# Designs tried in a protein design chat: miniprotein binders against a7tqs6. Part 8

Target 1, 250 residues: a7tqs6
Amino acid sequence: MNEDGSVCNKILIAFQDNDQIANLKESVLGEVFRLDKANTNHDENIIKGLTWSTKYYEVRYDLYVDTFDDFEEWCKDLISSEYDDLREVLSGIIVIDSYTMEKDKIDQNKLLGQLGSVLQDKFFVFMNTNKDISQDVIDELNDDNSMQLTSDSGNSVEIINYHNVSNLKLNQYNEKIGFERVREIIDTCEWSGGHRVQTVEAKADSTDVDLESVFNRLKEARLKYLEIEDEDEREQFALEISNEFAEFLQ

## First folded at step 3 (miniprotein)

Design qA3
Fold by ESMFold2-Fast, scan of step 3:
Structure qA3 (fold): chain B 250 residues (1-250), chain A 100 residues (1-100)
Amino acid sequence: as target 1 above (250 residues)
Amino acid sequence: MSTEELMEELQRLYEEAMSTDDPEKFRELLRRMYRLAREAMKQVPEGLSEEERLEYLYGMWELLRLIREAIKAVDNGDLETAREILKEIEETMEKYHELF
């Protein structure tokens, strides 16, 4: 469960310390990481030996749970050389705080940009607890942030609403929102330790590894299929080839 | 999403990709198209014959290959080649629509 001879992937989740923090921890850790109520109390800073499981892979990870009063000081600490070792093992960061459109937003966006510049190969999620910001505004902000990303600027932050006031499952682009979007980001992240265990589904569905080989095989099968003159033999061959490649359809 | 809904969203992203001059946005749209095509391939339409299923699989694999090649072209700064590949993607999507 602990670090020893191998790197265990890490995710850092940080909450603003306010009157709602206990409820936010319970909700976010429960919905995103499927943790039960007993693991979401204020006294637990590190939750070790978790498994992130998709139909494509499994990986072991630890969840670092942090709290901040002053977001600027927290960002400065995380960016500093003192935290170089921590940043190297992080697969990503999730910050839960209120996003504002006021003067404080300028400083907040600057801090998010600075933090993003040191998270080049890691996911960076800002989960917004401000109810006044609609999904349409979030979509626009994320589109703008994505457009400004360059290879030298690091990863752009993705802003995700905690509150789903319109009870929507998808945004205007048919993309996941809320907790399911956070899970999707984690599903597709570059795990820092590179210690993915391929599942049976990933083995059957390893498209990126053997895409060209599978395509060439299917192309050859189709050419052979066209050479079969007997209709019953043709149908049987098509069934056999379809079943062979159905392994990649699951 | 149903296979029909996935293909409709794929068409929408294709149209956005054709209209953008921003290489970064273009690459992001291609990545989204890849994800949708992958999901469509997993959801073979019901009621197909064995022959139709094979053609569906072939079409989806061809679509995935083309999208990946377009992404590689963008990564190499070759937006012209990527746009030519996008035309082949359209032909593949049109063929799928006629068949299924």
Scores: ipSAE 0.006, ipTM 0.385, lowest interface PAE 9.8, mean pLDDT 72

Design qA4
Fold by ESMFold2-Fast, scan of step 3:
Structure qA4 (fold): chain B 250 residues (1-250), chain A 100 residues (1-100)
Amino acid sequence: as target 1 above (250 residues)
Amino acid sequence: MSTEELMEELQRLYEEAMSTDDPRKFRKLLRRMLRLAKEAMEQVPEGLSEEEREEYRRGMLELLYLIWEALRAVRNGDLETAREILKEIEETMEKYHELF
């Protein structure tokens, strides 16, 4: 339960059921979510009361853990109206499976597109376990996905390699890869409620700008904006706040 | 059905599901449980505080997820795993009964 009492802020993580699943769960839950086997049972279907923490905020969330044998059947279930209520409370989905470059598996991309289209304003990560797919190929696939005219960027899938065969820290564009990229996606996702700003000491060394004062003022401004019933007064207030913060965001 | 009647029916279906060795019957019982859990989630009990309402919704969502996982296990022929998941459902139902 988060501080706001919200039922939202769930992440669904789904693993292909194969002989590597125990190792995959240990690696992904450990590296992405910082869940140690000493403190967390990795075999639980729901891991509750977790905190996602960045330099700038904290939020409470739960992990919903799933497995599948047949990705197509799993996708059809999750897309169906039967699971509308589950999809509504998700902040995002992570699927761990083998990405296929074979022509007869073109339907995998179709399924990913269909699932992405029902994940409104949620992140969607496909963590590829196929060692034969290089980082350069992954970069090309993600560029192609983001350039699709019929896909909203918020609903497009991002493919991330599970294996780092070449021991790369960054891709050719100086972007994060692997587990660090998954964490970056989660850091910037659209959480519902439960945001808390980090303490003053934690933020002091990172910038010349007093980020706590900026965030506190923005939070106060948002709350005041929502309390204003008159449309003209609300518009004037929004303009005043925008002008006040223009100098901080240069 | 009232929320009280929905929870009583869920308990009966749960007990029947734990007792059956027939995968087809088990699947049918889980489908019925899923439907009742959805009704319960839409029918929040009256008189609850805002905090209690969110706890109720959270419990119903967890119940729905576990039933879904059990259904997938049965569909894949793994009745044993489905029954293990149902033990988590019992814990969720017991917590609900304690809270409401």
Scores: ipSAE 0.000, ipTM 0.403, lowest interface PAE 13.9, mean pLDDT 74

Design qA5
Fold by ESMFold2-Fast, scan of step 3:
Structure qA5 (fold): chain B 250 residues (1-250), chain A 100 residues (1-100)
Amino acid sequence: as target 1 above (250 residues)
Amino acid sequence: MSTEELMEELQRLYEEAMSTDDPRKFMRLLWRMILLALEAMRQVPEGLSEEEREEYERGMYELIRLIREAIKAVDNGDLETAREILKEIEETMEKYHELF
């Protein structure tokens, strides 16, 4: 029984209905939620009784899987009062669709802003399936979205590329991308009811240990860096160190 | 990214962190800040004296320590304490900004 008397901890995943939807469902459910097709009926609209597990907590949740032909009409429905009950039990939303770079970009961004305004306490991820949009463009879009949090309207959407066409492990800010970024967002979302959360002390101790390890590696790396005479080798070494530090972000 | 660019980005993230009420976004910004500070430690500005170099390194260590304390406060659900720590970060950044 939940403390609120209702069943919380739902994640809504919405896919644009296109020729790739079966592959997208298999990839997203497999990579983000660790569900395979053999053990999960991907044709079901509701997948119940799942466990989200991190080093620090476990929580039980359900996935609501939806599809849409018209993103504007889908947004209109989800924002409406008819969906108040659904929005209240959501921990977050993931939309899988093609982000537009054409003249309709302003309209799509407006819809994302409107949807984001009713999801201020929920995570909101837009997974972009357009292969032509680079990670640099995604980074700029997310920077703009973060800045808009200082406005009264709010905008909580984070845009994440589905495809890794540049074979990047991290973006220019040494942040996780793709499916691993989606998992990181879910790891840190505000779950309610039915969860077992780590003790505050245990979590704090873990971050201290990880950071101390990073500091020690940085000290050693700095000494080695200063001993490298060749500038090209120095740049190569710096890149390798940056990649290692990013792994401790957690 | 140059040290100057890293410090400018760190300042930008600090301002965003002070403006958000979302603990998840706050945590994300703090982790971005710590990565930038770690990178800045590796890229000591050119033309500094030995004393200024040591002061720069101490400044970066202090920034990283404060960011870590803010992360711990957010992990504990104490966003208000984390914001108070961020004010100390601003004072530290301002102190060491003049070194480049």
Scores: ipSAE 0.000, ipTM 0.133, lowest interface PAE 18.2, mean pLDDT 69

Design qA6
Fold by ESMFold2-Fast, scan of step 3:
Structure qA6 (fold): chain B 250 residues (1-250), chain A 100 residues (1-100)
Amino acid sequence: as target 1 above (250 residues)
Amino acid sequence: MSTEELMEELQRLYEEAMSTDDPEKFRELLRRMLRLAWEAILQVPEGLSEEEREEYYRGMRELLRLIKEAIDAVDNGDLETAREILKEIEETMEKYHELF
């Protein structure tokens, strides 16, 4: 957490470098993050100062845009201790690549599992660009991934199709698919509590104060507070959280 | 630590802060009060009505705001303002302890 006033909520999105990358960046950044085409520069590695807004909250975040040629090498780098600081500030990760059903040179599922093991409590999306993989197959893969992981084996990846070949809005379980599913995952991800703010509309619509949600948020903040060993940093954090708490009730 | 024990400890620190002439000790005591006020925020008394819970919430918010202002005053070298704020802290603690 960057308590010096830096935004700690970051999303890493990584694209396979191929002849479609320019179109993929434009489409994904536009549809998922609502960025204008003019703001989706293919050469930029970071897009700062973005706001994720829902009916119930707003949060500031940065978007890290990366590319890779070799997925295995990229995964090994991201898993390594040299990237501990990056992983700590992430709210989640989205990988855009072709999902492989056959195990050719590299076991893609093994790499996804290894990466998931270091992304505890962060969302992990693999957006599949292979249009030959149907929604039914995606549903089965996601079911299998959920069943294979126990609470102590790490985070499970969710595979989402980039192409909607069957022109469906919902899968067989009445769940969102495609870009709408990615946005739903981001809407419900574990943002840093210090950056969540209720909107005026949410306050006006509220008929009850959800005290349990507020206290759960405060308990999480308190656990973070107790983990800070520097006395001045802990004091600053407590003041920052107290301001956030006051704003929640106003 | 129970709500009653937290309030008792806050009162003790308040009295010690009011009696010290050492700015460094004064700041340390205010910081300890901040930690206890933070602890109190996480402990809502059971059996309160909806209206009483809202009042408790307002009390906790006010207490934290005052402690923060007192620390800011000390950091700016204004010990007299900090002591005036500390008196307001005591009045707030007495008011909400009586209610809860």
Scores: ipSAE 0.000, ipTM 0.186, lowest interface PAE 15.3, mean pLDDT 70

Design qA7
Fold by ESMFold2-Fast, scan of step 3:
Structure qA7 (fold): chain B 250 residues (1-250), chain A 100 residues (1-100)
Amino acid sequence: as target 1 above (250 residues)
Amino acid sequence: MSTEELMEELQRLYEEAMSTDDPEKFEELLYRMLRLAREAMKQVPEGLSEEERREYMRGMWELILLILEAIRAVDNGDLETAREILKEIEETMEKYHELF
């Protein structure tokens, strides 16, 4: 570990080098990491000193931005011993590429499985840019019974569609999709260096269930719920409160 | 668990809570009911209209608030109030079971 602890808490995001890469970088970095175009320097592959903040904690992290021409070659490099030091400090990986079963040389699922095997205790997201793959297909691929095709050993990859062709906010299981799902994965990841700093709001939440606090919060939330006139906002709010409540009761 | 299975288990825990005279067991059952109600709130039944979805979510929040109020009463040693709240929980469950 470096003297200042800067070695830990890194996220690697890797883009397929294609005609859309500039648009993909702007969209993904903007939507997932909330970085303005002015905050990203295309000449720098490392964006340092970022803060990931939730209602419950803050953590400092660095974002490594990579590109690849050949996914197979990139995977072989990343799993090699030469990259042991990088993998050790990663909290997770996001790959942005077209998902397909029809690779000429090596099946993409085999490569995802090989990569997943070295990403134990790290999140692994594959953001699919292939518009031909529907949300229903993505849901099936991410089910436990179907994930064996994409991760033969080690960690399971989660496949998330970049394009939202059907303009859905949630899938059929009331789960977040798209960029919001990626943010949810990061929110709940095990940061490689730990060092989570509890926010002031989190200090109000007891390790013991503070029933009075929880009761008052839910009562306030119910009143706000009744005042929300937009159906989608109301449903999203209710789901967020439900998830917040779940953390108290575990 | 499916929403149907969650509601069946909630009913079972409610019946067990009504029959126990052990404050520790009573409190434990209330917390189990709370977890199931939270899961049910996240798992809206299929085929509902937008108005019916909103009514379902409202009903689950009412149920959760009643369970929390009952737990608070038990924490304060007021078992009589907790049992009265449990009757309101049953009325709420019956009302929404008839609707969904």
Scores: ipSAE 0.000, ipTM 0.357, lowest interface PAE 10.9, mean pLDDT 71

Design qA8
Fold by ESMFold2-Fast, scan of step 3:
Structure qA8 (fold): chain B 250 residues (1-250), chain A 100 residues (1-100)
Amino acid sequence: as target 1 above (250 residues)
Amino acid sequence: MSTEELMEELQRLYEEAMSTDDPEKFYELLRRMLKLAKEAMEQVPEGLSEEEREEYRRGMRELLRLIWEAILAVLNGDLETAREILKEIEETMEKYHELF
């Protein structure tokens, strides 16, 4: 049957699908989660049975790795009621994409606000890959976002620069930045079951038709399906994915 | 198993899926329905014209798509959406049963 303790403590990390994605995955998974290519496959979409350790506690978690090329469509999916139970099991979300300062791109901030509103008890990090945005600007954006919490809804995104062009270790307020700030956010997040290690009975089952593996494949397929503009190509893609999935049912 | 037998078994699984409140059982029933629908798609009924064969394949492709969407909804924890999709699955099954 199910083991209730295995249903929580998931972190979702989502990368913009561009020509830098392989480098971004290597850097973020390596620096934030201490996962290198010698120890794990960075192309895995679900990395299971990881341990988050601090001086005060250890907890088991799974890392869900997603990609998107249309951030708006990805946000719509994640916000929708279809994803309610997935969101419930998340401890937090990390999005890796380019942040825009353009006034005509107000929709990005609106999407971040909408996503934040459904992540009430979860951390929400946006790792900015736009190297033209300085740390001082990031500090002001985060200060503004914190102020929005009092006037809007109860959760806000924290924007963290992926690039450290000025080679800073701390910001102007003597706070951690970059990957170390992301780790600090994860250190202090609220894990399901407090700060204890998940039971051994959790994750006891490992079959070829693992539910999490199926979920990963179907979710990626659906996101790609929505991106196909040609109706005939969409039907062919849906058929190919349905055929592939059916083969796993032996 | 004949196409007629496959569709009868698919209907039975649909009825079980509608009556269960166990998410794990619901998921397993949907997976079995997907397998049967794929088998039915591969076993086009004998005696159909080329146009009728294509209509049959189109119906089975739509059925597979709906079952897949229902499975995705269950995996995302949205049983209400999955059950709503099951209504569309029933409508699709009824439509193509009438045609063939």
Scores: ipSAE 0.000, ipTM 0.209, lowest interface PAE 17.0, mean pLDDT 71

Design qA9
Fold by ESMFold2-Fast, scan of step 3:
Structure qA9 (fold): chain B 250 residues (1-250), chain A 100 residues (1-100)
Amino acid sequence: as target 1 above (250 residues)
Amino acid sequence: MSTEELMEELQRLYEEAMSTDDPEKFRRLLLRMFRLALEAMRQVPEGLSEEEREEYLRGMWELLRLIYEAIRAVDNGDLETAREILKEIEETMEKYHELF
């Protein structure tokens, strides 16, 4: 925690200012961060006191929501010494903009490289709003970016399509795509201020505590079992109950 | 794991539970037995008559109840009651073993 009571863990999300920005904010904040529609209307620049929870940990974070019309100028500001303090508390950054592959606009890739070089242990996601770029192209770009990284280089950018025109949850390599991939990146990031660990032992103890409710459920199920007149139906019911509880007991 | 293998593993865990003086180990063995009993209920042996299948399932329900009561006794620090319940578990397993 900072001395002013703010958290050290911050995620910066930046949107290109265009005619779709209101819809992009609603969908990205809703799908990635699970924020209600009310939180996306008349949004403040910083959404504080959010919780990110996984099977293995829980952490409090703040979400800084920014907008840019000139990506180059925005990148120069973020890289500058004026933003050193902000960069230190960031766990990662998400940029929402249109990715271009046109030869006369290669400066975008240069800017992404420059930004990546100053992020170090932060995650860096570029969420592409250009629907003409297929998942196969995205997979190839990410493979190239990953292969060019060395231990002496900055973080690579991962490009993720905003539009899911094929309605697929996985790419051809069985890897997550879209909003679920963004969540996976956040799940595995190195939080700047750390996180509270959820131990396997604590979860085992919770399972033990719930054993009484499991047994009460089994008692109720047995009473229903005895009321079933069809022999095959009774056997099927007992097996279904057993299968349900096998997963609960791990 | 087959039903026969499940019953053999239940017997082994039962014997280990009877021989341990460690309450933590005792409870862990009971939990493993509970899981195996649930799996056994899931795998009714083929070739049983309708009445034999009913008796088998009834035996598995009874076994699960006894194991749970033993776990509760351990959690309450009452190892004496838990060991008495283990004897009932053995009798239940023996009663229904001819149906396996």
Scores: ipSAE 0.017, ipTM 0.481, lowest interface PAE 6.7, mean pLDDT 73

Design qB1
Fold by ESMFold2-Fast, scan of step 3:
Structure qB1 (fold): chain B 250 residues (1-250), chain A 100 residues (1-100)
Amino acid sequence: as target 1 above (250 residues)
Amino acid sequence: MSTEELMEELQRLYEEAMSTDDPEKFRELLERMLELAQEAMEQVPEGLSEEERERYRQAMEWLIILIQLAIKAVDNGDLERARKILKRIEEYMERYHELF
């Protein structure tokens, strides 16, 4: 049992401080967290008392909004012992910056790897604002297990494009991209604190009751799968349902 | 072969499939995984309630669908897609051990 779990469940969002930061905050806070300027002061460093809701649960969380001029210095600070307490209460981190083109790629990747190594049980998203980097390149970067972006003992970083130049909802592997992918990562993260309200079962918080709901969904999905005549649509549906099942179980 | 033995063999075949660079061997391993998944679906573990049997059957049917999608991707020459589907199968099988 977690009596004071509401102290946990923080998400840290860090923006590169540039002339686009106001637009980036509006887009990320609006699209990912549903926080429009009309509803929230985007200049606040801490936005408290937010609710994250999925088909399977509801949890309370807070957003920490940070900015940096020097990504290396920011990473050095965040991995230092001074920030141990902060890292402990985080459910995840989202960094919004330009992913480095090839010449300086190794240094940036090393920093991302070092940061990932201190983020146990936490999601780590790097939202790339460099619009010249295509989705195919992003897919390759995320698949490349030989890169320093993955750690055997720590959390791996996932690179997601901020710009959707191709106006696609899914990549070539039928996986979500852009803001929808960020939301999917948050949906499936390991919330360690706060009391969850199960949206599927309002009365009971039993895992067995949750599993019953998931299997009822799978049964419904199988019937729909069999009725789909188009082969590509059928494949997409099966992958979406499989992802939904995996999301529930993390 | 018991259901537990079938699932253990599925895991071994999965690991071998993820490590091979041979498309023919990769497809052969997927076909073998499909056979084992179909056998496991026919062999519901003892001691389950009617509801648990239904859950088991649903889960096995989805595993079979995923394996078939991976085979289709190989047949279309898209080994990368097939490997991504196979990783989803691993996550699925890990959850299975928690459920059954």
Scores: ipSAE 0.000, ipTM 0.344, lowest interface PAE 10.2, mean pLDDT 72

Design qB2
Fold by ESMFold2-Fast, scan of step 3:
Structure qB2 (fold): chain B 250 residues (1-250), chain A 100 residues (1-100)
Amino acid sequence: as target 1 above (250 residues)
Amino acid sequence: MSTEELMEELQRLYEEAMSTDDPEKFRELLERMLELAQEAMEQVPEGLSEEERELYRRAMEWLIRLIQRAIKAVDNGDLERARRILKYIEELMEEYHELF
């Protein structure tokens, strides 16, 4: 079948079948996977031979595109032993649907928890299309989901808003949101194969990378400041550093 | 407390947080550190140049954010992440101490 030796490295992306599905497919596949209309042919269930590239590595992957009417039945199928082979080759799953804040939330969360229990070493993203849910609410939901799943499962779902309601680049904790957060999760996921340049997994927490960069910059700024003998030059340098940190917060 | 006393107490609480195995105590120590960091931010040390005041303010902003992130990690049951964040807090506190 695939003779290039890569039998893993599949991403499953599943869309709720509704009247917005064509627009959602174009947007998500375009923004997250940077595929144009020719590559995002909606008639194909599998997009093969894609390359995921970061500063640290390159890996080849295939994208499985699925659609569901009944999320519960879809979860039941995916969890079943019939799909063991599929789950084994997945690097992660992205579900695009409306997250419920209503009293039926407990049923949806139960399904997400059950699915998460069979995706222990794979990323699991739920991309929410309900535009009424703000980023602050998403931050709290992810905390709650993490806490609920911690005692029973090896993997927790991360809910990410499809709509950027607040027009934010980062959340209140200086973390990426939206499509950029999905890309960050994929950047740091556990790929099968030998196309990694460095031990990315030891540095997989992108928050650690960002924090380390900021602290290294602060250390360098302090050392540079102490070396400047001219008062005017020192003042200018302090302003430049302040502006750089301010831009990072945006 | 004076700014000097606040920073000394922050260092003490940091060391206690790194040595505890009790998640409840760990979280309580982080909350105390947050309160002290917020107080320190309001008390810029006297005698600093305008440039040094800006660096101090930025450092305190990052310290506060890191403590908040560590508390969040504890609340999510991720003690490993919280301790990792504390290591960055230590680096920031060392830089502050060397500023003088």
Scores: ipSAE 0.005, ipTM 0.331, lowest interface PAE 11.3, mean pLDDT 72

